# Designs tried in a protein design chat: VH-VL binders against Uncharacterized protein aq_532. Part 9

Target 1, 203 residues: Uncharacterized protein aq_532, of Aquifex aeolicus (o66814)
Amino acid sequence: SDYLLRAESLFSQLKDANAKEETPYLYGKVKGYYEAIKLYAVEYKEDRIKTLFTLMSKNTKKAVRGAYTEREPLTELITFEPRVYFEEYCDGIMDECFYEKHYEKEKFIELVDYFSLKRRVEFLRNHEGKYCAPFDFGMAEALFNAVSLELMQEKPDEKVLIALREKLEPILVMAEEKLRYAMKKELPCYRNRLSEHIGYWKP
Key: E = the ipSAE of ESMFold2; O = the ipSAE of OpenDDE; V2 = 0.75 times the mean of E and O plus 0.25 times the DockQ between their complexes.

## First folded at step 1 (VH-VL)

Design T3 (framework fv_tarlatamab_arm2)
Fold by ESMFold2-Fast, scan of step 1:
Structure T3 (fold): chain C 203 residues (1-203), chain A 125 residues (1-125), chain B 109 residues (1-109)
Amino acid sequence: as target 1 above (203 residues)
Amino acid sequence: EVQLVESGGGLVQPGGSLKLSCAASGFTFSDYAMNWVRQAPGKGLEWVARIRSKANSYATYYADSVKDRFTISRDDSKNTAYLQMNNLKTEDTAVYYCTRLEDYYGSGEYYFDYWGQGTLVTVSS
Amino acid sequence: QTVVTQEPSLTVSPGGTVTLTCGSSTGAVTSGHYPNWVQQKPGQAPRGLIGDTSNKHSGTPARFSGSLLGGKAALTLSGVQPEDEAEYYCLLSYSGARVFGGGTKLTVL
C-alpha cells in the first residue's frame, strides 16, 4: 500500500515533466514496473515490490531528466541465465549413453516460454523499438525484466509469473506490430536509425 | 585553452537585421550544444537560443521573446555558431554572449562553463 | 512562462557563510532541472561556477558548493572573501528552454 501511494507521487513527477510526450519509452518502463508491482501487492511480497519500485524510481528520474535535456537513453535489460545440466541415460543392451539437456528452473522457464520472450524483447531493443513503438516497448521491457527477476528467486512465484506473462503478451504483440508497420512503410523512426554509430536524420 | 569569441554586434535601426558569430577554439566543438544569452543594460541574464550537437540532430530552441525572429545555426567545419536576428526591436538591445554546454552521448557535465566576452547590439533610431 | 526567483540582494561579512536560493514558479526544483550557477562581476562576462546541481567548474574555489534545499537549488559560500562580491545567477532547464533567475547581488562587508 505504501508503495502504491509512492507510485502515485512518481506519476505526478512524470506529468509535471510531460514525460509521456517527451520520453515515451521511459514512461512505458515506469508504467510496466508499476503494473508488475500491483501483481505483487496482491500477494503481499514486499521484497519483490521494493526491488521493482527501485527500478521504477530510477527510470522516473531518467525520464524527468530526459524531458528537460531532450535525451532519452535506453535503460536496463535484465535477463535470467539458467544453469544447464545434462542427465546421462545409458542403454545397457547397446552399451550406449545418451545425454538429456535440462535447465535450472526448467518448469518455470517453460511456463512463461522465457527464451521466446527474451528473443522478442531483444529484437525490439536492437531494431529501433525505442523509436517505433516507444511506450509499448518500454512497458514490455519492464514486464520482461520482472519475469527475469522472479525467475532468479530461490522459489519463483508461479501465480505471479503467469500473470506477468498474460500482461506482457498483448503489449509485446502491439510493439511488434508497430515495428513491423514502421519497417513496411519505411517510417522515419526505422529509416533514420538514430544512434551514436550513424548520422542523425534532420527534418 | 577553451575560447569563445563573439562578433557582429553594432548599431541597427528597429526592423533591421544583424548576424552574430561565435568562433570557438580549444575543444571538440561538435560535442557541444551552443547557446546565446543576452543582457540588457543594467538588467539580468536572459537565455535566447540553443542549438544541439550532431548527436541530437542539431535541434534548435528559442525563447518566446525571439521566436520567429531569430535563427540559431552552426558550422562544425568552422567551429562557429551563428545567431541571425531579424525584425529587431529596441528591447533586443543587449550584450550577446555565446556559451557552450556538453551535449553528446555519455556526457556527464551539464553546465555553462565557458563564456565569450560578449558583443554589444544596440537597436535604436 | 516559467519564472525563476532568487533573493535580490544578500549581505555577508568576510569569513562568513551565506546561502543563495533559486526557486521555480512551476514547482519544486529537482536535479532534473540541471541547476547552474554563474558569477558576474561589474563590467565582466559571466563565469560558470557550478552545474548539474553540485558539479564545480575546474576554476571554482573550494568555498563554493551547490545543493538542493527545500525544493530549491542552493549555492553556499563558506569563508566568504571580498572578491566574492558579485551578481550570482541561477539557470534552470525545462523541456527545450533554459530560464535564468533575476540574480542575487552579494555584498561583502
Scores: ipSAE 0.000, ipTM 0.448, lowest interface PAE 14.9, mean pLDDT 84

Design T4 (framework fv_tarlatamab_arm2)
Fold by ESMFold2-Fast, scan of step 1:
Structure T4 (fold): chain C 203 residues (1-203), chain A 122 residues (1-122), chain B 109 residues (1-109)
Amino acid sequence: as target 1 above (203 residues)
Amino acid sequence: EVQLVESGGGLVQPGGSLKLSCAASGFTFSDYAMNWVRQAPGKGLEWVARIRSKANSYATYYADSVKDRFTISRDDSKNTAYLQMNNLKTEDTAVYYCVRDWEYGDYAFDYWGQGTLVTVSS
Amino acid sequence: QTVVTQEPSLTVSPGGTVTLTCGSSTGAVTSGHYPNWVQQKPGQAPRGLIGDTSNKHSGTPARFSGSLLGGKAALTLSGVQPEDEAEYYCLLSYSGARVFGGGTKLTVL
């Protein structure tokens, strides 16, 4: 509703700050949240839209402020940490029991392959994705945050989770390919940070 | 373009030794773990040995079937990985492949060499 | 000693969909085992297809996808082509060690 118009107005602020060029990571974060908001708008889920708009607005403010500095900060990474439980299954015929590990909201975790997404996003975050694939990494992180937030709901929305996963995958692949290329070719975005990483020192 | 070229295979008698080499080019060799994988004629793939990058202290790992007989090593200055095979047995007969391994949750076994044949027979 | 199990053989018609699975004797396969899929065509060296559960190697056709399914790693081919006839191996990681499955021979009829 009103949040869609308000979200669109944030891009005017980003344009005035030249955020696409000056703070591409934060611009990517804002774009990612905006794409998630559009998915929820189709489903008329105002509470989800409000939460994502708050995050979108926060990153917009940082981008506008960041235009006056050389370094843009990493912002929130939201992860869902499901509770683990074990179920006992006993085979009366074989007179043996075994225990199976289960996760809270396991159906939804498996639907989006959450732990794989989490590892991929964390790798980008920890290995200069911000510098080597800033826009794509920012956008992927925002979409991943939307997935995490939806998994935290009492009743996760399968349709939205699938749509988020579908939108996230090609962006995540692009960020990963750009980072791999930068690492393999020792591009400045990665090369200039090698000495800051344990085990990445170059003679 | 990523290339891995194995060499050093050949015919050897049981109890003998061979040293395989894997020459790498087209990527920053020192950033990757390296693996040796073998395939006996008409059989499936079997992982043999792995050596991690300098960042992980060149840690080495071996399949139980080759432990204490095979030694994996690397020379980052030459972009080359090695497999020293001692006390060879007829069941070690296989094509041996060199495979690169990105250690950080990316593509573990994305590029393979063409393989080098090791035949252990009298 | 971990044993990794795959279907020995599967048959699919051209244009069809088939899913290969990869299970472990030590328990459920998770993303922490970094499931990897390798394709080997007759007389050729193997080639990487999918790394780390679902990450495609750059040369991997769009019709291939990786996932986790019911405690196993899965490789799905949608719109199978005759050239997809090959042996498919899964690989699981256990700390520093790697373990291959026995391979699935995919026949395209």
Scores: ipSAE 0.000, ipTM 0.418, lowest interface PAE 19.9, mean pLDDT 83

Design T5 (framework fv_tarlatamab_arm2)
Fold by ESMFold2-Fast, scan of step 1:
Structure T5 (fold): chain C 203 residues (1-203), chain A 123 residues (1-123), chain B 109 residues (1-109)
Amino acid sequence: as target 1 above (203 residues)
Amino acid sequence: EVQLVESGGGLVQPGGSLKLSCAASGFTFSDYAMNWVRQAPGKGLEWVARIRSKANSYATYYADSVKDRFTISRDDSKNTAYLQMNNLKTEDTAVYYCTTDLYEWELPYFDYWGQGTLVTVSS
Amino acid sequence: QTVVTQEPSLTVSPGGTVTLTCGSSTGAVTSGHYPNWVQQKPGQAPRGLIGDTSNKHSGTPARFSGSLLGGKAALTLSGVQPEDEAEYYCLLSYSGARVFGGGTKLTVL
């Protein structure tokens, strides 16, 4: 689809800005969204592709800007909140609709082990994942956001959810291992970002 | 029930030494990093020192105001943390609190606090 | 040395909402500083309320919440009760080191 060509063109902008080196977290985010877009392209799900492309484009613009300004902000974390979803689709009433939607979503939540993924991504976000495993964390966050967005659909795509989970897991593991090692050794990524603010010496 | 009991405080002259103890019970002491925090009369809280668990090689950290004068240590077999205070100054006068601080990739910070022990440095 | 700054005092009416903030002299407070909030009532030992920005300690009432707001850590009390009158300290982590704010005396009037 046109979105795939447009998505590929975003990587030319990132290459020109040396974003992989200068803004690895945002580069990771863009790469993660691109991988998710490719999964939907197989079945021509243009609505999903358009949503993910919008997020991919937004992060690309931030990466290009960040490469020139030496600033790399955290970007969106999208979470699926079952209570909010059920209240929205069932007018907040605990009737047949509420239970029907609850059971419909439960199988998908269990399929991807969603709340475990959510906790792991949030831990990386809150514990210097951006600095200690920037590319892996960024990519994991984008893939997790795609999982969250798909769970919000009335009819989640099981095949895509499984494929997203399969792509996300090894990246999450890698980010987590890098962060754990950095925390254990008090490496510069974990120590120095905060230390730049206070001037403490490092080993 | 988690308990932290500080002891060893008292009156000491400037230049003197004291060793504080923090006896822990009701949790797996060896898994927790331990902190000492102090509060001068009518003043706010000030972090003093921290010692990590064995899993983190008993790494120690100190506030600049006490570096080279204070030494934090622990004995996991006795469920006790210590603060050796040397070359005490009048500005070290404070209530000293013992508190837990667990810092692992899977776990958030978790604070248990003792009731404190008073250290007075005066002539 | 980093200085952590809090409002020295704040006043709120019973049932009202108040937000306490915690800022750093060296830059924006982030989740990487693991903001912690501690409550201390006169003559009592401090009590942990919130760790790691927004994680409630065991026994912390539902009316307390933690967040990041405008480059600072924030502690919000909604539906304040008279027993919430106390000093509140924030604690920021700088790698292995910890730094307390000067404390905020909350008066419930």
Scores: ipSAE 0.000, ipTM 0.417, lowest interface PAE 18.9, mean pLDDT 82

Design T6 (framework fv_tarlatamab_arm2)
Fold by ESMFold2-Fast, scan of step 1:
Structure T6 (fold): chain C 203 residues (1-203), chain A 125 residues (1-125), chain B 109 residues (1-109)
Amino acid sequence: as target 1 above (203 residues)
Amino acid sequence: EVQLVESGGGLVQPGGSLKLSCAASGFTFSDYAMNWVRQAPGKGLEWVARIRSKANSYATYYADSVKDRFTISRDDSKNTAYLQMNNLKTEDTAVYYCARHSYDILTGEYYFDYWGQGTLVTVSS
Amino acid sequence: QTVVTQEPSLTVSPGGTVTLTCGSSTGAVTSGHYPNWVQQKPGQAPRGLIGDTSNKHSGTPARFSGSLLGGKAALTLSGVQPEDEAEYYCLLYYGGAWVFGGGTKLTVL
């Protein structure tokens, strides 16, 4: 696909900027979106590929910028919120329509253990994952965003959801292990941010 | 007002050592990467070394001409960047500038925005 | 072993327009090299003019502009003033390291 070839070309910009070393979180985000794009390319789902390419391109631009400016901001976290989604589809009426739509999505939510994934990604985001496991956290966040986007589809792709879940799990575990190690050892990535957060226990 | 003031230059014999300091004021020093740039008498500018902020683990980068001889460091508690120069050669004779590498949050612009006045290092017998 | 090349010298009349260029031995200069331009007058420290190809430092006069042109970074001065007579350096980013050009001596006559 045109988008797949274009996605591959973005890595030339990242290499020129030394983004892997300079902006490892954003580099991870780009890698995560690229892996999701490859899964959809096999299924010929150009609409999904286009959406993910847009996010991949946005994060590539920020990674190249961040390598130059010493600024690596957190980027998008996309979550599927069943109540908000069902309120939109049921014209705001949370009755029989909500019940029916909930059952339509329940299989897919359970298939990927979505709310467990959501809690884990949010924990990393809120507890210095960007600093203590930047590449792994970035990649996990991008893959989780792809899961969230697929759950928002009228007819989620079960096969792709399973593949995304299988790719996400080991990366998420690695990010979590790195963060737990940093917390246990009070490493600078965690210690310095923790002192900023609590304000009274500065290293 | 952003200010960068270099010090520590002087006359040293070949093979000797000097440590330069760059004292910063007027901004949150710990948020910025710092560079050393030199200029030999009558010659052009040459980038020497860069040290990143604490958020980037104080990562350091060096020009090939000074690798293994020079060490860049910083002390955020003193708002000061340093350049330790060892095994000095006559071709290291130059005015050494420190320069801030920044991003302007209001305008979104980024550049080598502020430079010190420089400190002269002369390597000769 | 990247070499960054600039015109050694250029001359322009007061009120005229001049373009300085900045090229690289490794290939075309892109926005990913974050072209920066600094001005240095005799006996003075350098002053930042332009960063990231075309982004002006707040103190840079409107007559200065940066761009990419023909695989090179470009600095254009329109309506040149006598006080613009100076040495102009470009510098390019190569994955953590910066490389300066040789400088262009701009003479305003």
Scores: ipSAE 0.000, ipTM 0.469, lowest interface PAE 15.5, mean pLDDT 84

Design T7 (framework fv_tarlatamab_arm2)
Fold by ESMFold2-Fast, scan of step 1:
Structure T7 (fold): chain C 203 residues (1-203), chain A 123 residues (1-123), chain B 109 residues (1-109)
Amino acid sequence: as target 1 above (203 residues)
Amino acid sequence: EVQLVESGGGLVQPGGSLKLSCAASGFTFSDYAMNWVRQAPGKGLEWVARIRSKANSYATYYADSVKDRFTISRDDSKNTAYLQMNNLKTEDTAVYYCTRRGYSSGWYYFDYWGQGTLVTVSS
Amino acid sequence: QTVVTQEPSLTVSPGGTVTLTCGSSTGAVTSGHYPNWVQQKPGQAPRGLIGDTSNKHSGTPARFSGSLLGGKAALTLSGVQPEDEAEYYCLLYYGGAWVFGGGTKLTVL
C-alpha cells in the first residue's frame, strides 16, 4: 500500500522532533492510527486507509509543532452517536429506513461493546490520562476513533471491528492501570493537575 | 518590559557545586519554558538545559555534556528558574545565560536573554 | 555528535545584501529542525532574531529574513546597517536537544 509506506515515513519526522519524549500523547495518537492502517492494509480497504492517514498526518504535524512550541493540546475524539447518525443517514425521517438502520447498527455496537469503550476512553480523557498515561491514552483514543469511524460506515466491516477491539483492549487496560497507580500514589501527573482544577472552581 | 536577571555565579574548585538563579519580570513566567545557555570565554554559545511550563508537567531536558551533573528547576511563585550544578569541571567555566521561549505571530525560542553570570571553575 | 557549521566570517558594505548559512553534519536541514537565529554584539547578551525557520521576533528589523536554502538554513540581511555588525548563531533541534552553530562574525564596512 502506498499509504502504508507514506505512513511509515511520518515516523522520521517524529524522530527528528523527539516527539516520543516531547509529545508522548500525540506520538501515541499517531502510533494508534498507524496500527489501524495496518489492519485495513491487510483487507485492501484503501478508502479507510486514506481517512486514517489524513488523521495520522494531522496529528504528526501537531506533534512536531508541539515539540517545538512546548504545547501538547488534546486532539480529536470521534464518537458514534446513534441518534445523530440515524437522523442524518435517513434524511432526518423516522420511517422504515430509521428502524432498519437502528437494528443493523445495534448488532455492531454490541459486537464491539462500543458504549463501554466510549465510557472508558472519556474517563481517561477527563481524568488526567493525557498526563499520567500519555502514550497509551493517545494510542487508545486513536484506535477508539477508528472504531467510531467504522461504525459510521453504511456497511461496517465486522472482521476489522473485531481486530480493532482486540488491539484496543490491552492498550486501554494499560492506560487505566497507569492512571490508577498514579491516583493511588498521588504522583505529580495527578496531584499537580488536581490541585490546579480545585483552585479554578473555588476562587 | 521583559527582564531576566541571572545571579549565583562565582569562583569554585573542580568537583564543587554552585546554584544559579534567574529572576524574571514583565511577563507571565509560569506560561513559558526556560532555558540555560552558556558561553566559554572567547567561544560560542552552547545550550545546557530546558524546563517546560506547568502545562507540560515541568519536563526537563539536558545537553549530554551536563546530564546527571546539572539539574534545572523553577519556582513559579517566585518567578525564578534555577540551575543546580554539581561535580563541576574546568570545562564548565563560562558565562551562563537564562533565556525564555517566545511567541509572537509565530513560534520561536530564545527571544529574550539575561545579562549572564560568570562561573569560573579553577584551582 | 551533531556538528552545526556556519561561515566563520563574512563582510558586507552598508546597504548591501548578505546571506549566512547553517548546515548540519547529520544531513539536510529541514523545518523539522526548527532553525533559530540569534545575534550577539561584543560584550552583550544574545538576542533572538528568528525562530521556526522564518518567524521573526517582534523586535527584529524588517531587513532580516529566514529561509531554507540548498539543504541549509539561511539568514538574509538586505540593506545592511552599521549596527548589524555582530556574531550570528544558528541553532537546530535534534531529538530534544538544541545544537548551536559555531557562529558567523559579520563585519560591516
Scores: ipSAE 0.000, ipTM 0.549, lowest interface PAE 12.0, mean pLDDT 86

Design T8 (framework fv_tarlatamab_arm2; at its last look DockQ between E and O 0.06; V2 from the best seeds 0.00; counts 0 for: pae O 13.2 > 2, placed apart)
Fold by OpenDDE, look of step 2:
Structure T8 (fold): chain C 203 residues (1-203), chain A 123 residues (1-123), chain B 109 residues (1-109)
Amino acid sequence: as target 1 above (203 residues)
Amino acid sequence: EVQLVESGGGLVQPGGSLKLSCAASGFTFSDYAMNWVRQAPGKGLEWVARIRSKANSYATYYADSVKDRFTISRDDSKNTAYLQMNNLKTEDTAVYYCVREGYYDYDEGFAYWGQGTLVTVSS
Amino acid sequence: QTVVTQEPSLTVSPGGTVTLTCGSSTGAVTSGHYPNWVQQKPGQAPRGLIGDTSNKHSGTPARFSGSLLGGKAALTLSGVQPEDEAEYYCLLYYGGAWVFGGGTKLTVL
């Protein structure tokens, strides 16, 4: 896909602009989208690539222009909303029946353990992971967005979902560990998150 | 409104030098790649040179016909792009246009053009 | 030496449809060449019509459309108007540099 080449160019712009140091959250976000695009490119999923590229471009623009401030709201989070339905089951004993909850695309939801991923990403959002794990957090969100996007497809690709999860999981672990450590030790990145930012956590 | 205004054109002898300027307004100049395109009298358009934004390390590119003779540059503090032309030849006679690319270089393309400035190389 | 080739001239009747093409000597034109189309009327500076194969600028009439066709970039005018009589240039991107085609003179008769 030609979008892959364009994505490479955008990512290069970030590196040249020293965005990793100046806007690590956005850098992580853009990098996450770039990684997802690479995965989709192998599978020739042009529509998904276009969507992710658009998000990548938007965040690249913010990072390169230098207009982004640490006090700005977090960028977009795409969430998949599965359809829920119930089936009635009878145990065959004394005519006792009960309802079982099911999800549209349940197979794929379970494959990536989507709700667990969602809760973990939301944990990072709710506890201001942006300050103590900006890069990892940004990248995690982007990859999560890609997972959500794939689940929204009429026919989700299992291979892509697995690949995305495999990439996302270690990033989430790192982000969570950094944030938990910062919380536990009351590091400046966490303590001062509601005031003027004095720096990001570094291992 | 995006505006590009070329200046610096004129009559010069073969072997001479000339420096063109392109004054930009109506947009964040530093964010965009800039190009020079020329058109000889009664002829088609010819791409001459390109300079990318600071974010892309001000990378420059030249047509083979002008390589090592022309130098494209920019001063973002003045919202101005330049074309230094050395060792000018009669075939360099043309209207020179300043052209802005899109923010992502490829998203809009050659959408915005100046009115051009005439360069005449003649003995 | 990369050469971009266009039809030297084309003629179309008012209200008709015409397609201009843009070919590359290096092979098939793809979106990676980011085809652009530029219009120039006599005595005027050029104006950009389309970038990135099919991205129309804000001032470009809806009757203009860009695409890839048969290994070439294509500009299609549907419902041609008399004011569309002009020279049309394509340009392609090659690793940092741009190359213009020779231009197509479109006559509306």
Scores: ipSAE 0.000, ipTM 0.545, lowest interface PAE 13.2, mean pLDDT 88
Fold by ESMFold2-Fast, scan of step 1:
Structure T8 (fold): chain C 203 residues (1-203), chain A 123 residues (1-123), chain B 109 residues (1-109)
Amino acid sequence: as target 1 above (203 residues)
Amino acid sequence: EVQLVESGGGLVQPGGSLKLSCAASGFTFSDYAMNWVRQAPGKGLEWVARIRSKANSYATYYADSVKDRFTISRDDSKNTAYLQMNNLKTEDTAVYYCVREGYYDYDEGFAYWGQGTLVTVSS
Amino acid sequence: QTVVTQEPSLTVSPGGTVTLTCGSSTGAVTSGHYPNWVQQKPGQAPRGLIGDTSNKHSGTPARFSGSLLGGKAALTLSGVQPEDEAEYYCLLYYGGAWVFGGGTKLTVL
């Protein structure tokens, strides 16, 4: 697909910017979105590919411009909140529409063990995972965001959700292991008291 | 299917010139950096020249051995890369390969090579 | 000028495991040098095997893997087959330019 070829060209830009070394969190995020795009390319789901390509492109531009570094203080976490989602699509939270939509989404939430994934990603975010495992956390965040976005679809793709879950699991494990090691050894990344106040900086 | 087809090789005398062409198909040519790599008879591979995409201002890079003698260029409207070789030396005798550059972590590196075109520089 | 060094030759028995290495005169090889591995059989054009340290080309057999080992790039073959007998080249990236190693002749015997 055109989008898949265009997505591949973004990595040429990242290579030229030395993004893997200079902005590992953003590089990881771009890699995560690219892996999700490839899953949709199997049956070519253009709408999903376009949405993920937009996110991939946005993060590539940040890395290439040097507006962000591996210590960027803010994360871009997208969560599926069933109650909020249903309130947007139904006349009221207590009507038949709400209960029908809740039942419809329940099987997909259970399929990927969504709230377990959410807790793990939030733990990494809240405990300096972005600084102690930047590449792995970035990739995990992007893959988790893809899961969240797919759950928001009217008809979630079961095969892609399973594949996203399978790709996300080892990345989460690696990020979690790196974070535990940093915590145990009291590495600078974990002890940084000013992480939430540093802001963006240019190399 | 990614294909790269080289042409323009042949026999030339020292001090002569040749222009090689590389016709590309099966991918969005304008998005990729293109390389020329050569191999002298019985010797190893040697990188010769690189040209980046329009997004990177068609930036060019050359091996020291060919700098100021060779010029790499491209025509995105024709999906073709070129190598203009001037003031050829006997040491330039080699099979010349056109190679599509891989992307950072996902395009398998130097995955796609042409079949090569032989350039013989001899008196 | 940067010199990229490989073992000139290595021998391995069918079904065995062998690791080829790729080092640089300028210092440790890192992922920032985008190590690539290329295979060439006698009388044939080269074929890409691995890009950027560990990314396999479509069609590269599962028995091939790439990594970084002791400040060098590494190509490991596990369960070597007779058809793996070939010349193997690594190449590294330096500021816009690529540099090839001298190649390793792998003999399967």
Scores: ipSAE 0.007, ipTM 0.450, lowest interface PAE 12.1, mean pLDDT 83
Fold by ESMFold2, look of step 2:
Structure T8 (fold): chain C 203 residues (1-203), chain A 123 residues (1-123), chain B 109 residues (1-109)
Amino acid sequence: as target 1 above (203 residues)
Amino acid sequence: EVQLVESGGGLVQPGGSLKLSCAASGFTFSDYAMNWVRQAPGKGLEWVARIRSKANSYATYYADSVKDRFTISRDDSKNTAYLQMNNLKTEDTAVYYCVREGYYDYDEGFAYWGQGTLVTVSS
Amino acid sequence: QTVVTQEPSLTVSPGGTVTLTCGSSTGAVTSGHYPNWVQQKPGQAPRGLIGDTSNKHSGTPARFSGSLLGGKAALTLSGVQPEDEAEYYCLLYYGGAWVFGGGTKLTVL
């Protein structure tokens, strides 16, 4: 019943499998979910903890298996897709009307700068973040998933969103800096993957 | 507060047997791996044995120097780890420490140690 | 067989900086060895300072830091205090088992 203690037990399995070295992206993702669980534990939100623990457990199993099979897949990316609606605003004096675009849960989206976070995580995911910054990218992806899941709640918790955002930002910046450095220096994690897609035409 | 208290040390003749106990409190014992570490007089630390948690099937591991002579075990209902030592040799003379193995964050690894119990093997 | 190697002794002046290293006979030390640093003062039981390369125990003074450096685990003390005079052990993980280094005697003069 104590999900925090159960989550800590999963790291024993990861250590035994040497997952930190063999599957660093999945290890980072498991750690990201663990950090989110700790934030929710402060607020006594067992329903949200259960969901995150399930994701953490699934990724742990994949990390352990991946360490033995030399395979490390990308796993879930959870995105919140807010409904869009339009509100008509008319200037009665000027006899003009405007349509103002609004998002479902707009204040919460703005609170965490959600669309920016989404673009940044998707960029890492699509541009070798797994290979050039596996641990930081995995952890950022899990924390981003936690943000998405909170935004999906009927009543998102502002304190939790702020805490998740504060934890996520430095990790996301670190992953982006590592990728940027790898791109600038043409490190093997980036350059070799790009060369594999160029094909045989290498004069 | 995490506490580990070793007992069962004493004087034993070569070839004899002894069973050490480690009474644990202040944490959920069944969730943690437990280790024995020894220190011969004037010498450094030597890892001896490890028993994993229930979630990890109570798997056991031993240093080559004690394999087949020592058996680590645990009783989660009593919050106690044990080290059964058989066919003792003079080189087994040491202070034996019980150590909880942490899994993550501030208490990861070998943060918490018992006070030790002295085992002396001599004729 | 596996040997974990530490400097036998090091000397540092109060306020100085010293780095202890921990090498493995099997090759480079990585985060997958889960390097730990343990302190033991004369006549006392050991206590853990750092786990998983760089994770400080809550009671570990800020002047201690852990890292990987040049294929070894490293423990750096900056602003060394007289009370830091002790023996320091490195501990590495090898697929189920742990191995201690020989220990470094740190003298603060």
Scores: ipSAE 0.006, ipTM 0.546, lowest interface PAE 12.1, mean pLDDT 86
ESMFold2 (binder alone), look of step 2: mean pLDDT 93; pTM 0.952

